# Miniprotein binders against Serine/threonine-protein phosphatase CPPED1 (CPPED1), part 13

Target 1, 314 residues: Serine/threonine-protein phosphatase CPPED1 (CPPED1), of Homo sapiens (Human) (q9brf8)
Amino acid sequence: MSAAEAGGVFHRARGRTLAAFPAEKESEWKGPFYFILGADPQFGLIKAWSTGDCDNGGDEWEQEIRLTEQAVQAINKLNPKPKFFVLCGDLIHAMPGKPWRTEQTEDLKRVLRAVDRAIPLVLVSGNHDIGNTPTAETVEEFCRTWGDDYFSFWVGGVLFLVLNSQFYENPSKCPSLKQAQDQWLDEQLSIARQRHCQHAIVFQHIPLFLESIDEDDDYYFNLSKSTRKKLADKFIHAGVKVVFSGHYHRNAGGTYQNLDMVVSSAIGCQLGRDPHGLRVVVVTAEKIVHRYYSLDELSEKGIEDDLMDLIKKK
Key: E = the ipSAE of ESMFold2; O = the ipSAE of OpenDDE; V2 = 0.75 times the mean of E and O plus 0.25 times the DockQ between their complexes.

## First folded at step 6 (miniprotein)

Design h2 (from h1 with E32L; at its last look DockQ between E and O 0.06; V2 from the best seeds 0.00; counts 0 for: pae E 14.9 > 1.5, pTM E .562 < .8, other shape alone 2.801 > 2.5, placed apart)
Fold by ESMFold2, look of step 6:
Structure h2 (fold): chain B 314 residues (1-314), chain A 94 residues (1-94)
Amino acid sequence: as target 1 above (314 residues)
Amino acid sequence: SPAEKILNEIIRLARQVLEQAQKYGNTEIAQLALQIIREAVQALENGDEQRLEEALYLLRMALSLIARELGNPDVIRLARQAIKLVEDAIETLQ
C-alpha cells in the first residue's frame, strides 16, 4: 500500500500543489459545488483570553476541542458532501517555541482525523502557526507538520490559491522566502488572468481589510494600507473574485471594486458577538455565494434550502 | 465636551495598559498603547472633530487587539472598560 493510500484527511500540500485534487481531473467546470471554511480553532486561546495571560496561559484547550469536534460532526453530516474543508489559519494558539505547542498540535490532528475521508482538508498558515515574525526555521516546522505554507490547487475548474500572509506582515527574518512566494504568486495570477479557470479564489489568514480598502491601518488585524492595496490590485487584475480570511475572530468584510474580502469568525475563541461557526461557500458558474452558520445551526438544520438549491440545480 | 472627557479617560486607561505591557516586556502592545495616547492627545490639542472621530475608531480597533495580545486579567478589564467608552463615544458622535 502506498503512502497516499494510507493517508487520512491530511493531504499535506507538497511541491506547491495539493495531491487530493489532481489538476488533470479538476481543471474543468463540472457544475456548482461547495466547500466549508473554518478559522481560528486556536487551541489554547480561550483560557489565555479569559485569564489575560497569553504568555503563561493557554495550558487548557478542552473547550476548543469540543467546538472543533462539533464542527467536524456538523461537516460529516452534510449531504451532498462538501468538496473540501479549509481551515484559514491559527490552528493552535502556542506560537513556535512556546509551551504546550506539541500537545495542542497533536490534539488538533486527533480531532481533524475524524473528518469524513471523502472531504479533503486544506490548511492555511496563521501568525500563531508560524510566528508573528516568521523565520526559515518556523516555516520549515509548519511545513513538516501541516504541509506547504503556500500552494495552489484546482477544484471543478476553479483555481484556489493558499498564501502565507505573514510574509506580507513581517518578512524581516525571511526575505528570500517572501521573494519566493512573490514570484510564485505572480505565476499563479498569470494563470488566473488567462481566463482558463471559472473563478479564482484566495485563502490567507490575515485579511486585506476589515471593511474598506481605504480604512486606517489596524496594526494587527489588517495588512498595511500600501501592502493591501498592492495585493488587492494584483488580485483584481488577475480576475480573483474573493479572498477568504480569518484572524479577526469576528465576521467582517467588504468589496473593493469587484474583489470581495470575506473575513470569517472563529471556531474557537470569539472576540465579538458572533457564534462559533463555519462558513458555507457555494460556487456557481456565475458567482460565489457564502453564508456563516453557527455550529448549532449547521448541526441541527444543515444548509438552508436556498443554498442547497444552488448546489443541486447547477 | 463629552468626546474630550472620553478621550482623557482613554488616555488614562492606555497609560495603564502601557505600564502593564512594559512590566511583561511586550514591546508590540507598549507601542500600540503609545499610539493610542498619541492619537488621543493630537485630537484634543487640535480640536479637530474629524480627526477626533478617526482617533476614536482607531482606538476601538487597537484596544480590541491589546485585550487579545496581552491576555492579562488587569489588561482585559482595562480594555473592556476602554472599548465601552469608545462605543459610547461613537454613539455620541452619531
Scores: ipSAE 0.000, ipTM 0.199, lowest interface PAE 14.9, mean pLDDT 83
Fold by OpenDDE base, look of step 6:
Structure h2 (fold): chain B 314 residues (1-314), chain A 94 residues (1-94)
Amino acid sequence: as target 1 above (314 residues)
Amino acid sequence: SPAEKILNEIIRLARQVLEQAQKYGNTEIAQLALQIIREAVQALENGDEQRLEEALYLLRMALSLIARELGNPDVIRLARQAIKLVEDAIETLQ
C-alpha cells in the first residue's frame, strides 16, 4: 500500500472486489437491506450546459458541490444506515487530460469524505471519468484515483457487479481490457448461477436502453442494439434482475424478460424535469424495490414508511 | 480528402438542424443543445484538430438531444443523418 493509499477517503475497489464487504460474511441471505444510488454528480457540467461553453464549461462547479454535500448529509441522517452508497459514473465533468480535472477530483473527494465511514462507497466509471474512448492510461488513472473500473462484491447473499460500460461503447483503443472484462463477467455470471445468489444486480454508467430493448440507437444515451441484446441475454441467463445506470440525467427505464433497466437521474445537472436526487433501493428476499427522491425530500422526510417497513421486516 | 468531405457534410447537416430547430426550440434544453451544436460546428469549421474528437462527441450528443426534445420529423431526420456521419467520422479518427 502506497502512503497515498493509506490516506484515502474511502476503501477503493481492488483485486476486482470491495474489501468493505468480506465475501465470507456476505455470501448468505441475512434479511432485507437497502442502499443509496446516485448518478452523475459530474462537477462542472451545470455551468458548461448553462453557458453552452464547451471550452470553458468545466471551470465552475460550486453548485454540484452544494448538491453533493446535500446528498451526503441526507444519506448520513438515514437510520438504519444504508449498506452502501453507489455513484453510477460521471463523477466529474473534465475528461482525461482536460483542464480542471484535478481540482474537480479533489473537490469531489473532499465532499465524499463526509460520508459516514460505516457506509462504503461504490464508484462506477462513466465516459467523463475514463473518456468516450478509454485507453489503458485513462483506465489506469481511474483505478488509481477511484479504484477498479469493474469489480464484484456480496452483500447478504446478493451479488453486485460493477461494470465499465465504456468498454461496450468504444473499446477501439483498449480491446484487451474489454476482453479481460468480458471474461471476468462471464466468470462472475457463472458464479451467480452456480451459487444460487439471492439476487444479482448490475451497476454500469451507460444504460442498456432507456425504455425498450428494441428502441433505436440513441448514439449516446444507450448502447447499440447488438451490444445491449447480448448483455441483456447474458444477464437474464445468469438471473440478474436489475441493471442500474446513470448517464441520461433523467429518470427512465423499462423491462426486458424480467430484467429491470433502471436509469437514475443525476445528483448534478438535470437534462429533464427530474429534481436533483438519489434513488433508495430496498432489497428483500423476493424483490427489489426502488424509488427516486429529491435531495430535499430525502433531507427533510427521509425514507417513506412503506419502504422502511420492507427494510425492517425480518 | 474523404475526411474533409465527411466533415463538410456534417457541418452542412448540423447547420440545417440549427436552422430548422431554431423555429421550434423553445425549451431550455433545446436552446442548450442548439448552443452546443453551434459551438461544435464552429470548432469543426476552425479545423482545430485538438478539439475535433470532442466536438464530434458533443455534436452527436446535442443532435440526439435535439431530435428527442423537438420531436419534429424533419429535425429528427436531419439530426439522425448528421449523427450517422459523426459516428463514421469518430470511427475514422480512432
Scores: ipSAE 0.022, ipTM 0.349, lowest interface PAE 4.9, mean pLDDT 89
ESMFold2 (binder alone), look of step 6: mean pLDDT 72; pTM 0.663

Design h3 (from h2 with I29F Y57W E87R; at its last look DockQ between E and O 0.04; V2 from the best seeds 0.00; counts 0 for: pae O 2.1 > 1.5, pTM E .798 < .8, other shape alone 2.893 > 2.5, unsure alone 67.597 < 70, placed apart)
Fold by OpenDDE base, look of step 6:
Structure h3 (fold): chain B 314 residues (1-314), chain A 94 residues (1-94)
Amino acid sequence: as target 1 above (314 residues)
Amino acid sequence: SPAEKILNEIIRLARQVLEQAQKYGNTEFAQLALQIIREAVQALENGDEQRLEEALWLLRMALSLIARELGNPDVIRLARQAIKLVRDAIETLQ
C-alpha cells in the first residue's frame, strides 16, 4: 500500500465494488433508506465560464469550495444519516493535462474529507475528470485518484451501478476499456434479473437524454440517439427504474417506458435558473422518490416531512 | 409592440450568431455557448413570459462567451449588437 493509499479519507471503489457496502449484508431489502446526490462541483468552472477561457480561466475556485463545503455541512446535519453521498461527475474543471488540475483535486479532496465517515462517497467520472476522449492513461489517473470509473454496490437489496458514460460518448482512444465495461454491465444486469433486486439504479455523468428518448442529438448534453436507445432498452429489460446524471448544470429529465431519466443540477456553476443544490433520493420498497433542494433549503430546513415520513416507515 | 420588435431583432441576431459561429466553433465552450444560445432563442420564440428574463440573461452570457471563445470579427460584431439589445430589453423589463 503506497503512503498515498493509506491517507485516503474516503473509501475508493476497488475491484468494481465499494467495500463500504458488503454485498453479503446488503443483498436483502431491510426497509426504506435515502441517499444524497450531487453533481458537477467542478472546481474552477465558475471563473472559467465567466472569462470564457476553458483551459486557463479556471485558476480560481473559492466559490466552488464554499458551495461544496455548504453541501457537506448540510449533509452532515441530516438525521437519520443518508446511506451515501454520490457525486455524478465533473468533480473538477481542469481536464487531464490542464493547468490547476492537481490543486483543484487537492482542494476537493480536502472539502470531501469533512463528510461524516459514516456516509460513504460514491464518485462518478465526468468528461472533465477523464477527458472528452478518454485514454487508458486518463482512466488510470482517475482510478488512482478517485477509485474505479465503473463499479457496482448493494444497499438494502438495491443494486447501484456506476458507469463511465464517456465510454459511450467517445471510446475511440480506449475501445478495449469500453468493451470491458460493456461486458461487465451485461453481467451486472443479468445479476439484477436473476437475484430479483428490489431496485436497480444507474449513475452516470452524461444523460441518456434531457427530456425525451427521441430528442435530437445534442453534441454536448446527451448521448447519441442510437446509443441512448440501446442503453435505455438494456436498462429497462434488466428492471432499472432510474438513471441519475449531471453534466447539464440544470435540472431536467423525462421518462421512457418505466425508466426515469433524472438530470440533476450542479453544486457548482449554474447554467440555468436552478439554485446550487443537492438531490435527496428516497428509496422505498415500491418506489424511488427524489427532490432537488437548494443548499440553503437543505442547510436551514433539512428534509421535508413528507420525504422523512417515507424514510421512517418500516 | 415595441417590446416584441426588440425581441424579434434579438432572435434574428442570435440566429445569425449561431449560423456564423457554427463554422468556427469546435471547442467545448463554443459548443456549450451555442447550445445555450439555441435554448435561449427557443425560449424567446415560445413567448414564455415567466422565462423571458432568464432567457435574456442566458443569451447575454452565451453571446459574450461565444464572442470571446471564437474571436471571429463577424461573430464578435453580431454578438455585441445582440448583447446591446438584450441589455436594453432586460432594463425595460425591470
Scores: ipSAE 0.318, ipTM 0.712, lowest interface PAE 2.1, mean pLDDT 91
Fold by ESMFold2, look of step 6:
Structure h3 (fold): chain B 314 residues (1-314), chain A 94 residues (1-94)
Amino acid sequence: as target 1 above (314 residues)
Amino acid sequence: SPAEKILNEIIRLARQVLEQAQKYGNTEFAQLALQIIREAVQALENGDEQRLEEALWLLRMALSLIARELGNPDVIRLARQAIKLVRDAIETLQ
């Protein structure tokens, strides 16, 4: 859908699709193009983490607001415009039913509303958005607020899949919802293989792995070894080139066969020494090239010339 | 109670992880983790499930960071035992 028909920046996926990118207009290669990936604005985490105050530590998020506003302003200055801006989960800090969740949600909506109307938002669910142990009720709340928790869309002949990765971490209170995603995912992966997409790309909050498919489970930042291996093998068989994730609040990743796992650091709270930032992802006919930028770097200098040259080849 | 027993085991393992982290000079997260443990204990004593759940979640993250940054096999083993118990405890509170 065009910006004029959408009436705003929140397109909210429905019916397992995203109306901002109608398949009949986007299923043919039209690259090169690029998009911006951010992760973990997580309004409320910075104070909670810095103080360890578990009663009221999550009651302030002005720092996350300023950082996310800086991200939005940097994106709005980019020319040519990115095809979309994806937020790879943990939109806010407060779990379902917890204090400050409504206020954090409204503040994030306000900040994101400033994104250029020509740049659709793509929203990925994180563990804080749907809960550590999601239920039908917490998933329903997310879907009312942000749109579907899993869906697919096409941009320029590339199939993008958005997954609810919490179903792979803990589906114990929603096993039928996990089953529905599993069935849907198999169907989407079949479409990817059958159509011989230019590329297929996955967004999910929890990384398959941080460095290697064979790394030990850490029971928080990565998916279990058996789970991540099954998913990675399905993705590879279907021709998926890359998985993009957040959750770690650090840059990380690696390669398993021909599948790249890319973990992007946070807009919000840093759990390592990376700067607050965004990832520029350029899609060419041959490959997917990406680079992490600090918010300051992107705001002051824009995208570096070598990436811009790839973007402008068309 | 069964819930107190699992929380006491979490606290025991977490303190061992922190002692090892301090021994190897990785103390950046140690004081924060100690504060989070105090919050968890107080929340349990007061029956404050909301505060307890937040504390357990922050502890899970702190322990995982300590284990990955330090890279010591003994610390990693203890941290992963504690993190698994924390995950199980959070599941019962939700």
Scores: ipSAE 0.559, ipTM 0.821, lowest interface PAE 2.1, mean pLDDT 88
ESMFold2 (binder alone), look of step 6: mean pLDDT 68; pTM 0.581

## First folded at step 8 (miniprotein)

Design k1 (from fb2 with V63I E68R; at its last look DockQ between E and O 0.77; V2 from the best seeds 0.00; counts 0 for: pae E 1.6 > 1.5)
Fold by ESMFold2, look of step 8:
Formats: C-alpha cells, structure tokens, sequence
Structure k1 (fold): chain B 314 residues (1-314), chain A 80 residues (1-80)
C-alpha cells in the first residue's frame, strides 16, 4: 500500500460520484448552506516563476505551504462549518514527469490532512495536475492520487459538476477520454433539466472566459471562442447558474445571459494585486452569493454579517 | 530557447508608456528577460526564455492588457 493511499484523509471521488454526499440523502432542498472555494495552491510555483524556469525551478515551496496552512486554519475556524472545501485545480506546480512532483504532492496531502474531517474536500484537476496535453497515463495518475477527474454530487438539492477542463483545451492524446466526459456531461445536464434542480453549479479549472463570452482568445487563460460558446450554451440550456474556475491567478469574471463565470484568484502566487485568498459561496433557495476574502481577513474577522445572515436564514 | 516578439501600436504616448510598465511588471513576476524599444507610435517587445509555458503566459497577459488599453497588438513566436 502506498503511503498516500494509507494516509488518505478525504473522500476520494470514484465511480463519477462523491461518497461524502450520498445522492439519496442530498437530492432534496436543504439550504441555505455555503462552501469555500480556493484555487491554485500550486506548491513550487513561486520559486519556479522567480527563476523563469517552470519545469526545473520549482524546488522550494515553503511559502505555498504556509499560505495553504493559513487557508486551512481559516476554514477550520468557521462556524457554522462550510458544507465542503473545493480546490479548483493546480494543486501542485510540477507537471507529470517533472522534478519535485512527488514531494510537492506529499506536502499538499499533509497540509490538507489538517482540514476539519467534518468538511469534505472537493478536488478539481488543473493543467499542472494532469499536464497541458493529458494522456490516459497522466489522467490515471491524478485519479490514483486525488480521485476522479470528473464527477458529480448533490448537496441540499443542488447539483455540482466537476469537470476536467483540460479535455476541452487539448484532448489530442486522449480523444476517447474526452468523448467519455462529453457523454457523461450531457447525461448530467439532462438530469439537471429534468429534475428542475434548485441550482446547478460547475467547477472547472480553466475559465470559459475572463470578462466576456465574446472576448478574443488569449492562448492560455481562456478556452477558445467556439469551445467556450458551445459549453456555455449547454450549461445555460440545462439551467446551470455559475461556473467557478481558477487558473488566472487573478479575480475576474462576467455574465453571459443567465450564466455567471467566476474566476477566483490564488491561494498561492497571484499575477495581480489580489491578496492570497478564498471565496465564500452561499447558496440560498433563490440565489448564489459569493465573495472573495483575503486569508488574513477570513481568519481574523470571519464571514461578514450580511453573508452570515443569508447562511442562517430560515 | 524560444522568443516571443510583440508589436504594440497606439495613438497615445501615454498608452505606450503604460504598456511598457505592464510588460516590465509581467516579466519581473515570471522571471523573464525582456527587451523593449519604442519608435514613434509603436512599442516592440522581445521576450526570450527556455520555458515555453512562461512565454505563453507572458504573451497572453501582455496581449490582454494592451487590448484593454486600446492598443493594437501583433506577435510571433520563434523557436531555435
């Protein structure tokens, strides 16, 4: 038995579901509730960027450890407890086959073991976790380490979909895996429409867009125009309210018709002036309300009263 | 190594100065070496590095920021 498997501290998604939230118990509305979203802890990134060497420069990650520990401690102090904590991709920096990947993985697992065991983890794959051009082997490694790369689960009558967005960016080495996700996604979206879910929400690492559905392709941070329009139209038709993403290391987003694209800045290294932080997401019967907090603000002051009022509303 | 060459054109000298500052900031964050020249209404940026992913990120960020400022952007990627 590997050390990682023996030391698991969270419910791994498997069978395209998450056992922490059994569908039979979660299919009816039981809100309001909230969850915490983080993105891009990406152990190794700060050093890799400072040296200009993404592949070989990420040999230290003490800063990312401290930031992610700070995030975990802030979450553990929250009362009432959030329903889950989602990490929206780029869990570690080293891509498959690159140096330090094993060590970065083990350190992130150790940090995540400190999350309150009453708070399930939801882990989303990013391009650093499965490679820019994933293969069956890189996907299998992710699944062995963290759980399924795509799956769905229910919380209080809300359907959550976790997607492997790298299949939409570059499926060239794994077209059958992309096709499997596409078929599965169409089935899940049909279920969402048929059951008239209270809400449907998507997590994926790569944003559909950063500001507007009509923006130009930027060749790294957004999905291509044809791809993002096709996905967005599918989501809207099925009644998906919000897509949450990371990847940009900046807060961003916009609205396309009734679909919100929310891009959350990083726990780890940011590309702009946003502080290291987490996003509080409150789900009521009527709406989904979210706000980005610095790690310091969340730890020192907790969730602001207006959001807490929504969480406690009867 | 790989090079990215970017040409940024704007009517306003103020816009070109802002672009230069943004390019320098991006290069510093990503640990990349950059050469910047300005001739008339055009800023030319050359970024060189061994890491293709960082160069693509830098290109993407520069394109987005320059376009937000209303500049016209052309670029090419050269491998060696």
Amino acid sequence: as target 1 above (314 residues)
Amino acid sequence: SMKVKIEIRADSPETLEKVIEIVKEIAEILGLKVEITREGDTVRVEIEGVDPELLRMALSLIIREARRLGAKVEFRIEKE
Scores: ipSAE 0.569, ipTM 0.825, lowest interface PAE 1.7, mean pLDDT 89
Fold by OpenDDE base, look of step 8:
Structure k1 (fold): chain B 314 residues (1-314), chain A 80 residues (1-80)
Amino acid sequence: as target 1 above (314 residues)
Amino acid sequence: SMKVKIEIRADSPETLEKVIEIVKEIAEILGLKVEITREGDTVRVEIEGVDPELLRMALSLIIREARRLGAKVEFRIEKE
């Protein structure tokens, strides 16, 4: 056991699952629940953008610490507690091999240790976490640091799929790892169909699209038309109802057939006019309802009554 | 260094003004230096930077917002 394992920061995904949710207990619908979704805490980004230097400018991240601490405090005050807290990638700013990566990582781990132990963390990999062009080494580093880059878990009859979206963006340096995820995903989607899951939900960092399945490739914030279409069709055929993403540092989204693409704005740096915030996601037997809250709103007022009523209805 | 050149055309002066405002806003957020030139129905944007990712982000945002406004966009990336 490395000294880092002894510090038991959080339950990491292992064996392509999250042990915090035993599948035997979570395979059946038990009533409504909710979870919290954040994206892009991305420690170091605010300073990096202020200087126009992403590679070396991320030498300060005190603001992102404060924002993420506020998020954690807001989450910990929620009653009833959320089932989990998911971070949809770009956990830190420094890409693999870049300055401040270790320090940013340790600071984020420190902040996340304050999350109530009854609230499992679900960590998604972003392009800053594993690189724009991931390698076996960068994926291994991520897995060692944060847990599996792709995995599944069940909560109350709902299947959750965490995907490494960099394998869809640029698998050129790790084609075998992409293929392994593709095979795994096909198996998981088959299981979802066979078990008649109440819902299936996907988490991935890079959005399929921001507004429409037919939107032009923008070469950064969405997947290519060919890739997004294949994934969307695969998800729809398996009964996936919603994909949650980050990466855009703005709220966005759209629908394709019965698939909802939800792009959530950042905890950290904003690229638009959205406040720093978190998304509350309520899962009922019939529908998935979500709302973005500012950190201040969530800290001061908690979850609004209309959403709370959905959670409390058995 | 990488240089991005964007040419944006629109049918109205008002659209071009909005495009210029958006480009300035994006450049400010990303800490990038931009050169903006307006000639008739065309706005030309030149972005120079050392960070390919920031340039890709800027390009993506500008293209997306310009297209949302109904403008036509052409671009090229020059690597020095």
Scores: ipSAE 0.627, ipTM 0.878, lowest interface PAE 1.0, mean pLDDT 93
ESMFold2 (binder alone), look of step 8: mean pLDDT 83; pTM 0.803
ESMFold2, look of step 9: ipSAE 0.550; ipTM 0.813
ESMFold2 (binder alone), look of step 9: mean pLDDT 83; pTM 0.800
OpenDDE base, look of step 9: ipSAE 0.409; ipTM 0.799

Design k2 (from fb2 with K18E I22Y; at its last look DockQ between E and O 0.69; V2 from the best seeds 0.00; counts 0 for: pae E 4.4 > 1.5)
Fold by ESMFold2, look of step 8:
Structure k2 (fold): chain B 314 residues (1-314), chain A 80 residues (1-80)
Amino acid sequence: as target 1 above (314 residues)
Amino acid sequence: SMKVKIEIRADSPETLEEVIEYVKEIAEILGLKVEITREGDTVRVEIEGVDPELLRMALSLIVREARELGAKVEFRIEKE
């Protein structure tokens, strides 16, 4: 798929911004509004998980296609329309250099093209999208395919930060890229502290923690204690209210001081008992309210009345 | 390939039995080679696989489940 074709439907972040939401139009509070968060469509994982063979990159992903198509159709039926649809990482299963990666990517692009053009797509990088140990080359491939790996944008007076969380897990082969994100992030958090925004919200693939800031490191699903504490303290100091993540393929989360960590389960492969699903996130002037819906429930019944009432208030 | 050695200790036999069944379930799903031995209140699990990513995911799932059930868990990852 060419850059022109992807740019015609996809809003690729460039220059650390997202043109779908120009700051001059979005810097003033214009809520309430809502958005939809999905995570881990991860085309190929269901087969790989069922057979224990990731060396071939997961050579079958028909079920993920059907699940993601179901997600897109459920989103397209929503009225009023959500402000955007964010996919919180692990877009495909095959890591850089593994078989089937191109085919998984093209199939995901094809499925996502069906999203209503009035609903901008926001893409977050996961460890499968850039590798567990990213390099300049793997990050460049991601950026060429999907847009910047980290960036910010405004919606209705709310500052959204999208982070490449793999730089916090293992930057050993790209330390200068991590340094660039660190410098950029400090600038963005300074903007948030100056209170130019109603709320500040972070999207990153790897959660800070799954239950508690003090939990043990698990060496895959959470960031190390020192790393997550340092990030959480920076976020809290800057007034960030919530971090949304995927990666765990299960719903999880908790609160550290006044920062919420929200881990959302998968559209694709489940590693626990949650149904395949999406998270509805409602932003009001005072608070951020969210709820996870199965794809079946959202498709059949839409958003529950209590959340819809918050969305429709003047 | 990689090998993971897990030591699981609990004061109740039913906790150890639940952990053993969970380890077997994960190993069956993933096609992992598993060796389980039990001595008193301790279960030792050795898991070997060719895919280090799936092995680390399996390790995390097993360790967290065992801890949720109240067991004490130590582990190490060995490269072969």
Scores: ipSAE 0.183, ipTM 0.640, lowest interface PAE 4.4, mean pLDDT 87
Fold by OpenDDE base, look of step 8:
Structure k2 (fold): chain B 314 residues (1-314), chain A 80 residues (1-80)
Amino acid sequence: as target 1 above (314 residues)
Amino acid sequence: SMKVKIEIRADSPETLEEVIEYVKEIAEILGLKVEITREGDTVRVEIEGVDPELLRMALSLIVREARELGAKVEFRIEKE
């Protein structure tokens, strides 16, 4: 074990899995649980947008620090503890090779160190994390910094799949990496079918769609019609019930057949009227229930009784 | 520099006002300069910026909102 591995702020995904959840212990249904989903802490975005310069305008991020610290404090107060905390991409604002990337990364790591050690972090890559057009080098930097860009883990008989959605958006500079994920995903979905997983859930930064599978391509917030349809059909055929995403900085979503597309608003900057917040996701034997909370609501009141009752029902 | 030109048509004056308000909101959030011109049943939006990503975001948001409100939308991107 190199000295660099021992100093890790958190358990990173490695070997396409998360060691915090031993597969041997987590392959069978053990009863209801919940997790917390955040998206787009994106340190530096608020300032960058205020200046109209995404590349150089992200030189201040104290507000995003405060918001993410409030999120961490809210999560740490929850009882019972969530099984994990997932951040659904755009961890920082500075794209690969842009100013303030190191400082933003260090500050987010500092804030995330305050998460209770009993709550594993699940980190998803966004377009700001690996670039709009990822390369082998940008993916390697992400993997070194945050962990594997795609991986799977089990919790109580539920399979969780973390995907690099940038491979679906623009794989032009890394076609071999895209192909490797495609093969890996097909293997994981086959395993899910063979093992009769209780549920399969996907995390990816870029939504398949915001409202409908048939919506027009919008050039930024959704995947192309051809790509989204292929993925959705693959997920449905494998029994995936829900895809969670960020990227839109608004709450959105829709249903295609039995697949729920959930777009969660940001911890950081908002593009709409949603408050800064987190999504509580309750997983039962029969259904997945989720609700968006403001940081204030979650900090002051915790999880509402109706959701808490679902978690406590064995 | 990149320019985005959007033409929005609606039968209702109220719809056009809602679109104009939304365009202003998005422009403020994204720190973009916009020119808005209203002529009869048509609103024209010109967005100029140096950041292609912000312009694509703005275009996406405005086009989506206008369509949701029942307006007809045409747009073009001009690259200098």
Scores: ipSAE 0.617, ipTM 0.874, lowest interface PAE 1.1, mean pLDDT 93
ESMFold2 (binder alone), look of step 8: mean pLDDT 85; pTM 0.822

